# VHH binders against DNA N6-methyl methyltransferase (damt-1), part 22

Target 1, 365 residues: DNA N6-methyl methyltransferase (damt-1), of Caenorhabditis elegans (q09956)
Amino acid sequence: MDTEFAILDEEKYYDSVFKELNLKTRSELYEISSKFMPDSQFEAIKRRGISNRKRKIKETSENSNRMEQMALKIKNVGTELKIFKKKSILDNNLKSRKAAETALNVSIPSASASSEQIIEFQKSESLSNLMSNGMINNWVRCSGDKPGIIENSDGTKFYIPPKSTFHVGDVKDIEQYSRAHDLLFDLIIADPPWFSKSVKRKRTYQMDEEVLDCLDIPVILTHDALIAFWITNRIGIEEEMIERFDKWGMEVVATWKLLKITTQGDPVYDFDNQKHKVPFESLMLAKKKDSMRKFELPENFVFASVPMSVHSHKPPLLDLLRHFGIEFTEPLELFARSLLPSTHSVGYEPFLLQSEHVFTRNISL
Key: E = the ipSAE of ESMFold2; O = the ipSAE of OpenDDE; V2 = 0.75 times the mean of E and O plus 0.25 times the DockQ between their complexes.

## First folded at step 8 (VHH; framework vhh_3k1k_2)

Design q6 (from q1 with F110W; at its last look DockQ between E and O 0.87; V2 from the best seeds 0.00; counts 0 for: unsure alone 64.6 < 65)
Fold by ESMFold2, look of step 8:
Structure q6 (fold): chain B 365 residues (1-365), chain A 127 residues (1-127)
Amino acid sequence: as target 1 above (365 residues)
Amino acid sequence: QVQLVESGGALVQPGGSLRLSCAASGFTFSSYYMRWYRQAPGKEREWVAGIRSSGGSTNYEDSVKGRFTISRDDARNTVYLQMNSLKPEDTAVYYCAAKRVYYDSSGYTWVSEYDYWGQGTQVTVSS
């Protein structure tokens, strides 16, 4: 493959998925027009005015890292292609942050016990029919070729991609489900809740990481499966994941980077020598050591996207993998917070970002 | 074999006009972002104009905006650069380049690593 990088318009992706329902994403969720910084820092820079903006990044041929050089290439080419927008809002992303708060202000039913039962619907379903005593413990499948709608008793709508299956519960429940349905997955995407020193509730996140250590990944995979794990930028995390992959009999085949950019194409953080605040996230891809399948994957691919203003949201990866010729029929997402077409998704909030607070009617002007 | 062949370079008086052509072969033309670059003596090669695939947008470097027009004819696999109001500073070797760029309903725009380049055509604007 001769692809050097890609630029994702995540809004276009979801608009395409929900086209038949005449829906689009709420554009405020993607209006990231400023680098990420505290409000006090933003106001200090704003008070200096345009006349004090004589600082700019000076190119140096030495000491620039690969990601900074790639970010410049992406900015230049994206600008030539008219992909990026001029900066027009000086609000430190306030509108997008408020849109994210609204999107997250939705209730997801609790799981009470593991189940292997699948409840199917094609076009529409009541959330009440999927619950018992305010709890949902079955797997839910939208089996139609077109997106479906789940409606809560208060009128709140959730939009479900076609052929999507989800489970509200512990990711470990996938083992029982896989066994009961004699179903193995040829692709797993996971975004584990990694421990962060900046979070004072560290025991909660460490408990979620321990679930990953108890999960028997190999027993739910096909022999030639690919797995893709999002990791944080914590020092040592790559070696930790390599050890986990080794325990699973798996080996790393690529480590890709998501470059997070503003709507102008600039990285959301300035680069520095430390990875505490960097404008990228890493994705580690691995296969079984004894798999004979040849993946035509670049080892160090970079793709860029304006992030959704929901802090933990990750972009869709299925078409990225298909671009490199990765064939799969049973994709699985672990620790899911949104749904994808033709995908199994497991997590405590797997359809969180499927609500009408994320999508709106595509109305003519 | 991929080929890009520029033509139309000439000696022209200031204020004159010139039309460059770039004939392409050996690849699927509709998947390619077509560009013109130029390189004056002692200067770095610089991007002049670009045109995306069929019906796609055009863009120009500021110093040529309003004077130069890029266009493409996908049936003939040809890209053009119409240059009006030529100035001595437009003197350069002009290169046609192609970079694979495509997009679809996935929301991704895919950008290739390497450009294909032509051999160049000399444009001279005598003062």
Scores: ipSAE 0.752, ipTM 0.866, lowest interface PAE 0.4, mean pLDDT 85
Fold by OpenDDE, look of step 8:
Structure q6 (fold): chain B 365 residues (1-365), chain A 127 residues (1-127)
Amino acid sequence: as target 1 above (365 residues)
Amino acid sequence: QVQLVESGGALVQPGGSLRLSCAASGFTFSSYYMRWYRQAPGKEREWVAGIRSSGGSTNYEDSVKGRFTISRDDARNTVYLQMNSLKPEDTAVYYCAAKRVYYDSSGYTWVSEYDYWGQGTQVTVSS
């Protein structure tokens, strides 16, 4: 496929996942109408009437230049296709930020012990039934073909994708689970908790990338598996990951980039930002070295999306990979904060973004 | 072989009308986003109008909005540009372009790297 780039409507994706429940994703979460900036800066701009002075494009890295060119292409094509909005309310994304705060204001039970047992439900389940001694220890599976609902004691609802399996706990628990169920994964997606000064991750848990050193990734993979790791823009991180992949007997097959854009199609940051905030994130794809499987993936693919206003949320990759002919049957997401259809997810808050604060009833249906 | 052949270019007076046609061959026309571009002397090529596949949604450059209409006939593998109320500023070589754009039900829009281009047709608006 001679695809140059893709533009994702993430809201549409989640709408499609939960259509059977007559839910719609809260559009406020995606109302990124302007570049990310502090309120102080925003106010200053308003006062000075100074339109975003095109800062002199300082000599950006080759990568930045490429991405900038791509960003321009994406903006132009997206505009032609009416993907992007022409008019936006400039509120420094206050509406979306507030929506994110609301979405994150949920309580998810903790896990202290790993259980290999799977609790299955189809339509609805009480969170209390999933808990033992105030903790979720078991794996939970929505076994039906339709989305399910988990309800908390306080009445909060969580919407679970069809055939989603998730575990609240340490990502290392996946090893025991894999052994216990004789299950290997042919796709792993991971967004590790990278230490970054630039990314204010609400660190609910003091985790750093060292957790990756404790994982035996190869043991839970099929021979022809693909793994996808989100990485930061920290200098040297790619090299570090290559080394880590090598340790796992894996090799990089591609490095993709997510361009984060506003609803108008503009990068959420300038590319010349001295504060190491760039409007894109990298996804490294790797396979086992001894695998003869050939992945016909573009080496430097770019896809763009309006990000959810929830920090560190990554777009769904399953359909992206499918587009390129990647077939998988047992996908796994590590460090999950959201759930995907037909996917195993493990993390401390795997269903955080499944709450009713992320969704609303679709009145049009 | 992929071919796009523009026709209909002519000399017209200001306020006049012209209909351009672009006949396509050698590819699955119905799956492509079709566009008109124009290039005036000494200027860069600029997008004028586009029409999507399977839904026929259209979009226009602001300067031609309300005056130009893009349409397509998939059965004839042809895209049209109806130009009304022509102005001297509309004088240019008009090009037909085809880009493969796929709309995924999952929310992804896939855009191909390459465009097919016609050779262009000259439109001159002069008194």
Scores: ipSAE 0.869, ipTM 0.933, lowest interface PAE 0.3, mean pLDDT 90
ESMFold2 (binder alone), look of step 8: mean pLDDT 79; pTM 0.793

## First folded at step 9 (VHH; framework vhh_3k1k_2)

Design m15 (from y1 with S53D)
Fold by ESMFold2-Fast, scan of step 9:
Structure m15 (fold): chain B 365 residues (1-365), chain A 127 residues (1-127)
Amino acid sequence: as target 1 above (365 residues)
Amino acid sequence: QVQLVESGGALVQPGGSLRLSCAASGFTFSSYYMRWYRQAPGKEREWVAGIRDSGGSTSYEDSVKGRFTISRDDARNTVYLQMNSLKPEDTAVYYCAAKRVYIDSSGYTFVSEYDYWGQGTQVTVSS
C-alpha cells in the first residue's frame, strides 16, 4: 500500500454509525481549536501577547524529527483539501471541555459477577429489564441491523451500534466467554489503564496494568489474528510490551503513531514541550509468532485525528485497518469506554460514551 | 514513466487572462488529486488551486479566489487553470502536481506517498 498518512474524522465516523436514528455527535466534543494547556498558562500568554509565530518558528527549527515533518505534511494537505477550520476560537477549548463533563455525567452499573449468557435485543429495551435479566452479570447484544436504544427509568437513552455485544465487567471475563461460545477473535484492540504521571487514572477503573499479565491472550485469538495495543509515553513501556507479547508467543509487526491535532490541523502540544508531553500516542500491532500470515501493514505509519475532548478516548481503528486490507469477523475491544458496530466490548464502562449527552438530533431529518 | 507537462505560459498585461494546461501520462489520472502551485523569484513555492479526483470538489488559495478556476478533463488526462484579472503579483513559474487521495465512507482521508510534479510554465504579468 502506498498510503503515507491518514487524517481521521472521528465525528463523521460516529455520525455514520447512528444515521438510522437521525443522530449526530455533539460537535462541541470535537471543538479543539487551542493547543492543550492549563487555564493559568493560557491567560498568561493572552495577557503577555506572546505571538504564535515565535512558538511556531522555535518548534520548526529546534525539533526536526520525523513526526514534526509528518505534522507539516498533514497540515499542508489537509488545508488544501479543506479538512481543517480556518478560524480559531480562543477559549482554551472551554466549550469542548464542558461538553466532555456533560457527556461523562452518567451512571454506569458496577460489575458484580460474570456469566456467559447473551441477552439479545433489536430495537429498544429498558435498562431495568436488562438488569432483571442479569445484564450486570451477562453479555448484551444489539442483534439488529440498525442501532438500538436502551432507556433508563428516568428517560435517559443510550444508543447502541448494530451487531455490537458488550459486557460490564473485568476483562478477565473474556476468556470464560470465549470458551463457552467456542468463539475466537481475529482482532483485539486494547487501551489499558496505564500508570502515568501525566494521565489522571479514573477511579471507575479498578483494574491496573497487572491484569494484562493474568490474561491468556493467545487462547482467545485465531491463529492469524492481529492485536493492537495503545501504549503510554512512559519511559520503557514499549520494551515492557515487547516482553509481554513475547510471553504470549507474539511478535510486533508495526508501531503506528496517532498525531493529535487541533481543528486547524496543528499538533495539540509543541514537540519541544517543557512538561514532557508529546502530541502523539503509540499503537503497537502484533501477531502470533507461529502464524505464517503476512500483513501488508506499514511498519511505521502516522494518522492524525482531532481528539474527542473526553480524556483518553481513542479514534476507531476498524476502517483504518480495513484500508490496508485487513477484514474482521470477530473484533474485540478490551477496556472499552464506547461501543462499535459488529464488535465485542468489555470493560467497567463499555457504554459510557453512548448516552444521549454525546449526541444531538439531526434537525434536517 | 509518469509525466506532467504544463503549457500555456506567456507574457500578459495586467487585467489580462491566460489558460494553463497540464497533460498527464503514466498513471490513472482520474484517481488523482490534481493541483497547481506557483513560485515567484526569491519566494517559496505556494499552493494555488486543487481539484479532487473525477467530479471532485475544487479549492483555492485566498489571493486567487474569484479570479482563477481549476478544471479537469479525465478523458484527455488534462487539468486546466483559467486565470482572469491577472495582477503583477501573479508572475511566477506555475507547476502542475498529482497526488493520490482517497476518502472512505466514514470520511477518513488517506494520502499517498507519491507526489508527481511537472517542470513548470512561466507566467509573466507586466506592461
Scores: ipSAE 0.785, ipTM 0.890, lowest interface PAE 0.4, mean pLDDT 83

Design m2 (from y1 with Y33F)
Fold by ESMFold2-Fast, scan of step 9:
Structure m2 (fold): chain B 365 residues (1-365), chain A 127 residues (1-127)
Amino acid sequence: as target 1 above (365 residues)
Amino acid sequence: QVQLVESGGALVQPGGSLRLSCAASGFTFSSYFMRWYRQAPGKEREWVAGIRSSGGSTSYEDSVKGRFTISRDDARNTVYLQMNSLKPEDTAVYYCAAKRVYIDSSGYTFVSEYDYWGQGTQVTVSS
């Protein structure tokens, strides 16, 4: 494969999943026209304009230098392909940020006693029935070929992808489920709750990184499985994950970069290695050491996407992996906050981003 | 071996027209995103027009919209640039370029590392 980079269209992907319900993702969630910055900084720039003063030379990491070069290539090709919008909205992403607040303002049942029971539905069902009024969290499966609808007691609707299964609970519940159903996963995707001083203290206290060390990952994987871990940009995290993989009897086969871009194709942050945020996130791909399977994956692949305005939302990876010849039958997402077709998802809020506040009716029909 | 050969460049008066051709060989032409670029003396090379592997999807730089038309003939492995209402500022060496781009059913765009370029053809717009 000679693919150098990919440009994803996360909005179009979700629109295709829910097409049969005549639903589209609210475009405001992807209306990222401004670089990420505090409102105070945006207002200062708006009033004064961009400074003509030459920027001081700063040391830049090797990864940032490479990503800056890739960002330019992606911007140029995407512009020629008419992927990017020409006009920017100078509102510091206010419309998209408000859409995100609305999307996150939903009631999700709290994690309680876990069950290995699978409750299936095809078209519609009550959330309280599926989750035993919140006292026992069942595994819920939309068994139909079309998306399903689940309604909460407050009238909020959630749109569930076809053949998806989800569980509200601790990710360690997956081990019990795997054993009970004699089911192993050939792909695991995880976006763990990494410790960060920028996250609200009370939330990080109860969702620390130590939960990863409680998981027996090798036991729930098929012999030739692939695992994909999103990692934070904290110094030393990549080395920490390599050690975790090693403890699980696994080895890294590739480290990919997600470049977050505006609707115009520009990075969401300027490249800078000194106390500034970077516009990219790393995805580490690993396999079992005792597997003889060889993956023909590029070691340092870059893919770009306009992020949904909801913090920490990641684009779907299945079609990206299939492009490189990786096939899977039983994918699993740990620490999930959204659902995908034919995928098992586990987390404290696995269907958070499936509510009607994320979608709008297709007016053309 | 991959080869792109441009032709059709000439001296023409302002308001005139020219058709440029780019003949491709050595690759599966129908699968490639084809583009035209130009470079005037003392300036950087700039993109002019593009046409995707599906024959109707075209794109243009703003300064040439309405005046230039890109087209392709997959049976002849050729891409064309029809240039109308030529201006002195259109004076440049025009280059043909080819890149493999695949768009999957989900709308994900995959872009090849290799970018093939021709040697260029000179267009001069002058009285």
Scores: ipSAE 0.790, ipTM 0.892, lowest interface PAE 0.4, mean pLDDT 85

Design m28 (from y1 with K99L; at its last look DockQ between E and O 0.77; V2 from the best seeds 0.81)
Fold by OpenDDE, look of step 10:
Structure m28 (fold): chain B 365 residues (1-365), chain A 127 residues (1-127)
Amino acid sequence: as target 1 above (365 residues)
Amino acid sequence: QVQLVESGGALVQPGGSLRLSCAASGFTFSSYYMRWYRQAPGKEREWVAGIRSSGGSTSYEDSVKGRFTISRDDARNTVYLQMNSLKPEDTAVYYCAALRVYIDSSGYTFVSEYDYWGQGTQVTVSS
């Protein structure tokens, strides 16, 4: 398919994953009705009125111009297809921000020891049963075809996708796991903790970018594997990643861009503010240099989505990759903060966004 | 060869009705999102209506909502625009366009690079 761009309804995705539990993703998490801005700025705009002043198109980088044009196209098509809402709530996304705070207000145990053991459950499991000395040391697998539920001591529920396997701990633990189970991954998705002044990630663990240097990615990959790394818009980051790929014996096959948009289809940031936050993030796709596998991927593909109001949450990519004919059987997500079906996930908070604070009961069912 | 041929444009009085047709050939018609656009003199081309599937979801520009109806006949590879209660401001060249759109159950909507256009048909609403 000569696909030019894609639009993701991320809420719909998660709804589909957990439909068997009669759950729905909290819509508030996706109620991004305006551009991201400080409250002070928002108030200023309210007072001054939306100055339709045609901002002099400062010489935006060629990349920015392209993205801006794409953004317009996406908006138009999405509007025609009734993907986007017409009316916006002018609350500076307060509702969504509050929802995000609630979603993040959950206590999750950490692991201090690495284990190769897998604890399997199907329908339900007690978090206490998974814990030893206050930590989850073992890998946990929802082995059923349906979503499972993990419940903690205070009654908080975590909804686990079907066939999800996750580990709480250092991403480096994947190497031992891979070896112990003779398991290689044919797809890796990673959102490393990039140091960015603009992204205040409330992470319980200070993860340094240096963690990537400690990973032996090639040893856990199949020969024909694809890896996808989210990167920041920091100047020079692409070059740095290329160097890292090279160290791993890998080469870039494509660089995709996620355009973050409001529910109205507008970019969440202006493109002109190159010095600050831009409304898109880049995904670098790479393969092993010695692999003869040809990935027929568009080199500069753009897909758009309304982001979850939880910072640093990335959209699910599996179905996007499948659309382009990429077949995988053993996907792995590094630095995971959420879980996906039939996916291995490793990070310090891999099931953070699986709590009942992210979901609500679907009454219509 | 992909072809879209519009027909049905005419001069009509305010309050009148017209039915536009667009005959498509050279592509799998049923797989395409069919649209009508219009361009008035000195104005930019604007989207008017769209239809995803036969008997399926339709969308309209606000200014034509309730007056215009888009429909399609996949067996005839034809899309229609029924225009009722026509106004002078509806005067424009009307274009048929075909866009390949795939909606995945995962939540992804995929849009193709191929957007086919007709030559247009003139609609004039004047007393």
Scores: ipSAE 0.876, ipTM 0.935, lowest interface PAE 0.3, mean pLDDT 91
Fold by ESMFold2-Fast, scan of step 9:
Structure m28 (fold): chain B 365 residues (1-365), chain A 127 residues (1-127)
Amino acid sequence: as target 1 above (365 residues)
Amino acid sequence: QVQLVESGGALVQPGGSLRLSCAASGFTFSSYYMRWYRQAPGKEREWVAGIRSSGGSTSYEDSVKGRFTISRDDARNTVYLQMNSLKPEDTAVYYCAALRVYIDSSGYTFVSEYDYWGQGTQVTVSS
């Protein structure tokens, strides 16, 4: 049976990862009860019609029409299946924004140098002990079958998924690690810091699109690997990525759309937005040109999710890819800000969203 | 060939009862989400009730809760809609529909492109 669309439950996914610790994600992080631009303010902006009319002439208006049709189907089916809340208090997303501020109010160690060494732990470990063992320079692995815990000197806890490996540092550090361990990745997921976005929390670590041109992606990939790149909505970015893939000896096999929805199943933005704000993001999937592997992936697939209120956080893709028969044993996340089970993650703040401020005790069943 | 054949539609007086049946063939019935829709003249089609493949979990549109009951018999490839306390506003053509839905262990919902529909059965509630 061909899958037409998916509705993800990012909150439930993370709850399943940490259930052994009796933890749930804070629901407030996912309480997107209001559109990002309320209808009354949106209608006022719509009345300045020239930019909106020009937008509809462009190719992006065709994607918008398709996405609008998909959004209606998703809303209807999700309502029948009781996935969406029937009624929601519209608080202009105040609670979810406050929860995001709390989640981001944590200290992550800064990178200084790279090392290919792996420091392993099980169950619990002090962050001070990891630091003295070279965490800032080394790769940290939770080798246990259950989630692990690390603590800062101030008592802040971070919850680490089982079998996950992470490195605080430049994504270029992955090349040294790959070579030293004779390890190639069969899945890479990347959400680069695109030029239109800045990392305000770490201003001393300048991030931009040019870092992608410094990565030798082909040398860390298996022959039949899949790579998945989140891209921004600016005009021309897809063509830029196709050229980048070509330089890496790769070709695009699919371009998927993430539809961002409220807890009631409505798009977070109306599709006819004069500021070129759209309720969806694009994910480009690519493979090596010389690979004969055929992916039975839909070329244009839509999946919907209520976004976490933390800016730029994306839903986990592992189960979505497995649904389409994509098997992988060595997944890698580049520019990571959260951790996943059995996954390597590298970035300047790879466990930023693993703190106790993201979670609460599982007291309700 | 996929077929959904509805039966049981009739003229009934307000306050009466009817049981609709939908016989399915040509697909793996037990794996499908089954539901009923209705359409009154000049109005859009609206969802009435649904029943999932696993556990028999049921859901209803608010206006029919407590009055209608959806059930299924996987051995007979049949879904039913028991309608009690019928009102004139329940007058419509009732459609049986089948949708393949898979929910994984993480709660991710996957919906198939195939959405099978029957030809409908007329229910008229009038004195």
Scores: ipSAE 0.801, ipTM 0.904, lowest interface PAE 0.4, mean pLDDT 83
Fold by ESMFold2, look of step 10:
Structure m28 (fold): chain B 365 residues (1-365), chain A 127 residues (1-127)
Amino acid sequence: as target 1 above (365 residues)
Amino acid sequence: QVQLVESGGALVQPGGSLRLSCAASGFTFSSYYMRWYRQAPGKEREWVAGIRSSGGSTSYEDSVKGRFTISRDDARNTVYLQMNSLKPEDTAVYYCAALRVYIDSSGYTFVSEYDYWGQGTQVTVSS
């Protein structure tokens, strides 16, 4: 593979998944036209005017670090290919933040006790038929070749990708499910709930990450599986994950960077080292140490995406991995907040982003 | 061996026209995003126009839009730049370049690490 970088189109990806329902995502969720900053800072800058950062970025590329050089290459090529918009909307992403607030204004079912039972539906299902005592106790599968619909009693709809299976609950429940169905996964993608600023107590922080230490990942994997874990930018986190992979008998084969960009192709944060914030997130890829499978993956790879305006949401990785020739038939997402076609998903909010508030009618279809 | 050979550069009066050609060899021409860049003395190289593979979609830098036309002949492995209404500020060495770009059905764009360049052809616009 000679691929140097990729530019994703998350919006178009989801539009394709739900096209047969005549739906597309609400474009406001992807209208990130300003670098991320507090409203007070934005208003101060707005009073002074807007500089042409495109020319400045090009002029600094020869003396910058590798990530900043890659960001400039991505900006230049994306601009030539007309992928990026020319104009910035001067609202500090307010429209997109309001769209995200609306999209998240849904009730999700409570987590259930562990179960292995699957409730299937082909086309449509009532949420009340899936619930007992305010909880979804079972795994739910949309078994059709087309997307399905789950409808709440108040008329709120959730759109479910074809052949998607999900469980509202603790990720540890996957172990019982795997045993009960004699099902092993050849791809795991995980986005663990790493430390947040709102969690100050040491006890709460350790409990969130200790779920990883309780997972017996190897027992649910095929021999030649690939796993991919999103990590934060906390100092020491990569070393901690390497130790976890080693405990699982696994070794890192790549560490990739997601570059978050505006609709103009600019990183969402400057690469200024005076701030703790960076415009990228890291993805660690690993395989079993004794696997004979050769993954043709670049050890370091950068892919860029305009993020959905929902905090911590990650782009879908399935087509990106397929580009590098990664074959898989049983993908699993742990700590899921959205659903994917032909994928098992486990988390406390696995269909959070499947609500009708994320989608709109596609006028052209 | 990959080769890109530009031709057609000349001295032209303001308001005149010129057609540049770029002959390509050593790769599957129809799969590549073909571009023209230019560089005036003491200036940085700048993108001028591009034409994508399959579908033939074209794009132009704002200062040349409406005056320049990029086209390709895949049977002859050649990309062209038709330049009309030439101005003195168009004076530069013009470079042909090729970059493999793949756009999948989901709209993901994958870009090759190899970017092939020609040797350039001089265009001079003066009275």
Scores: ipSAE 0.779, ipTM 0.890, lowest interface PAE 0.4, mean pLDDT 85
ESMFold2 (binder alone), look of step 10: mean pLDDT 80; pTM 0.794

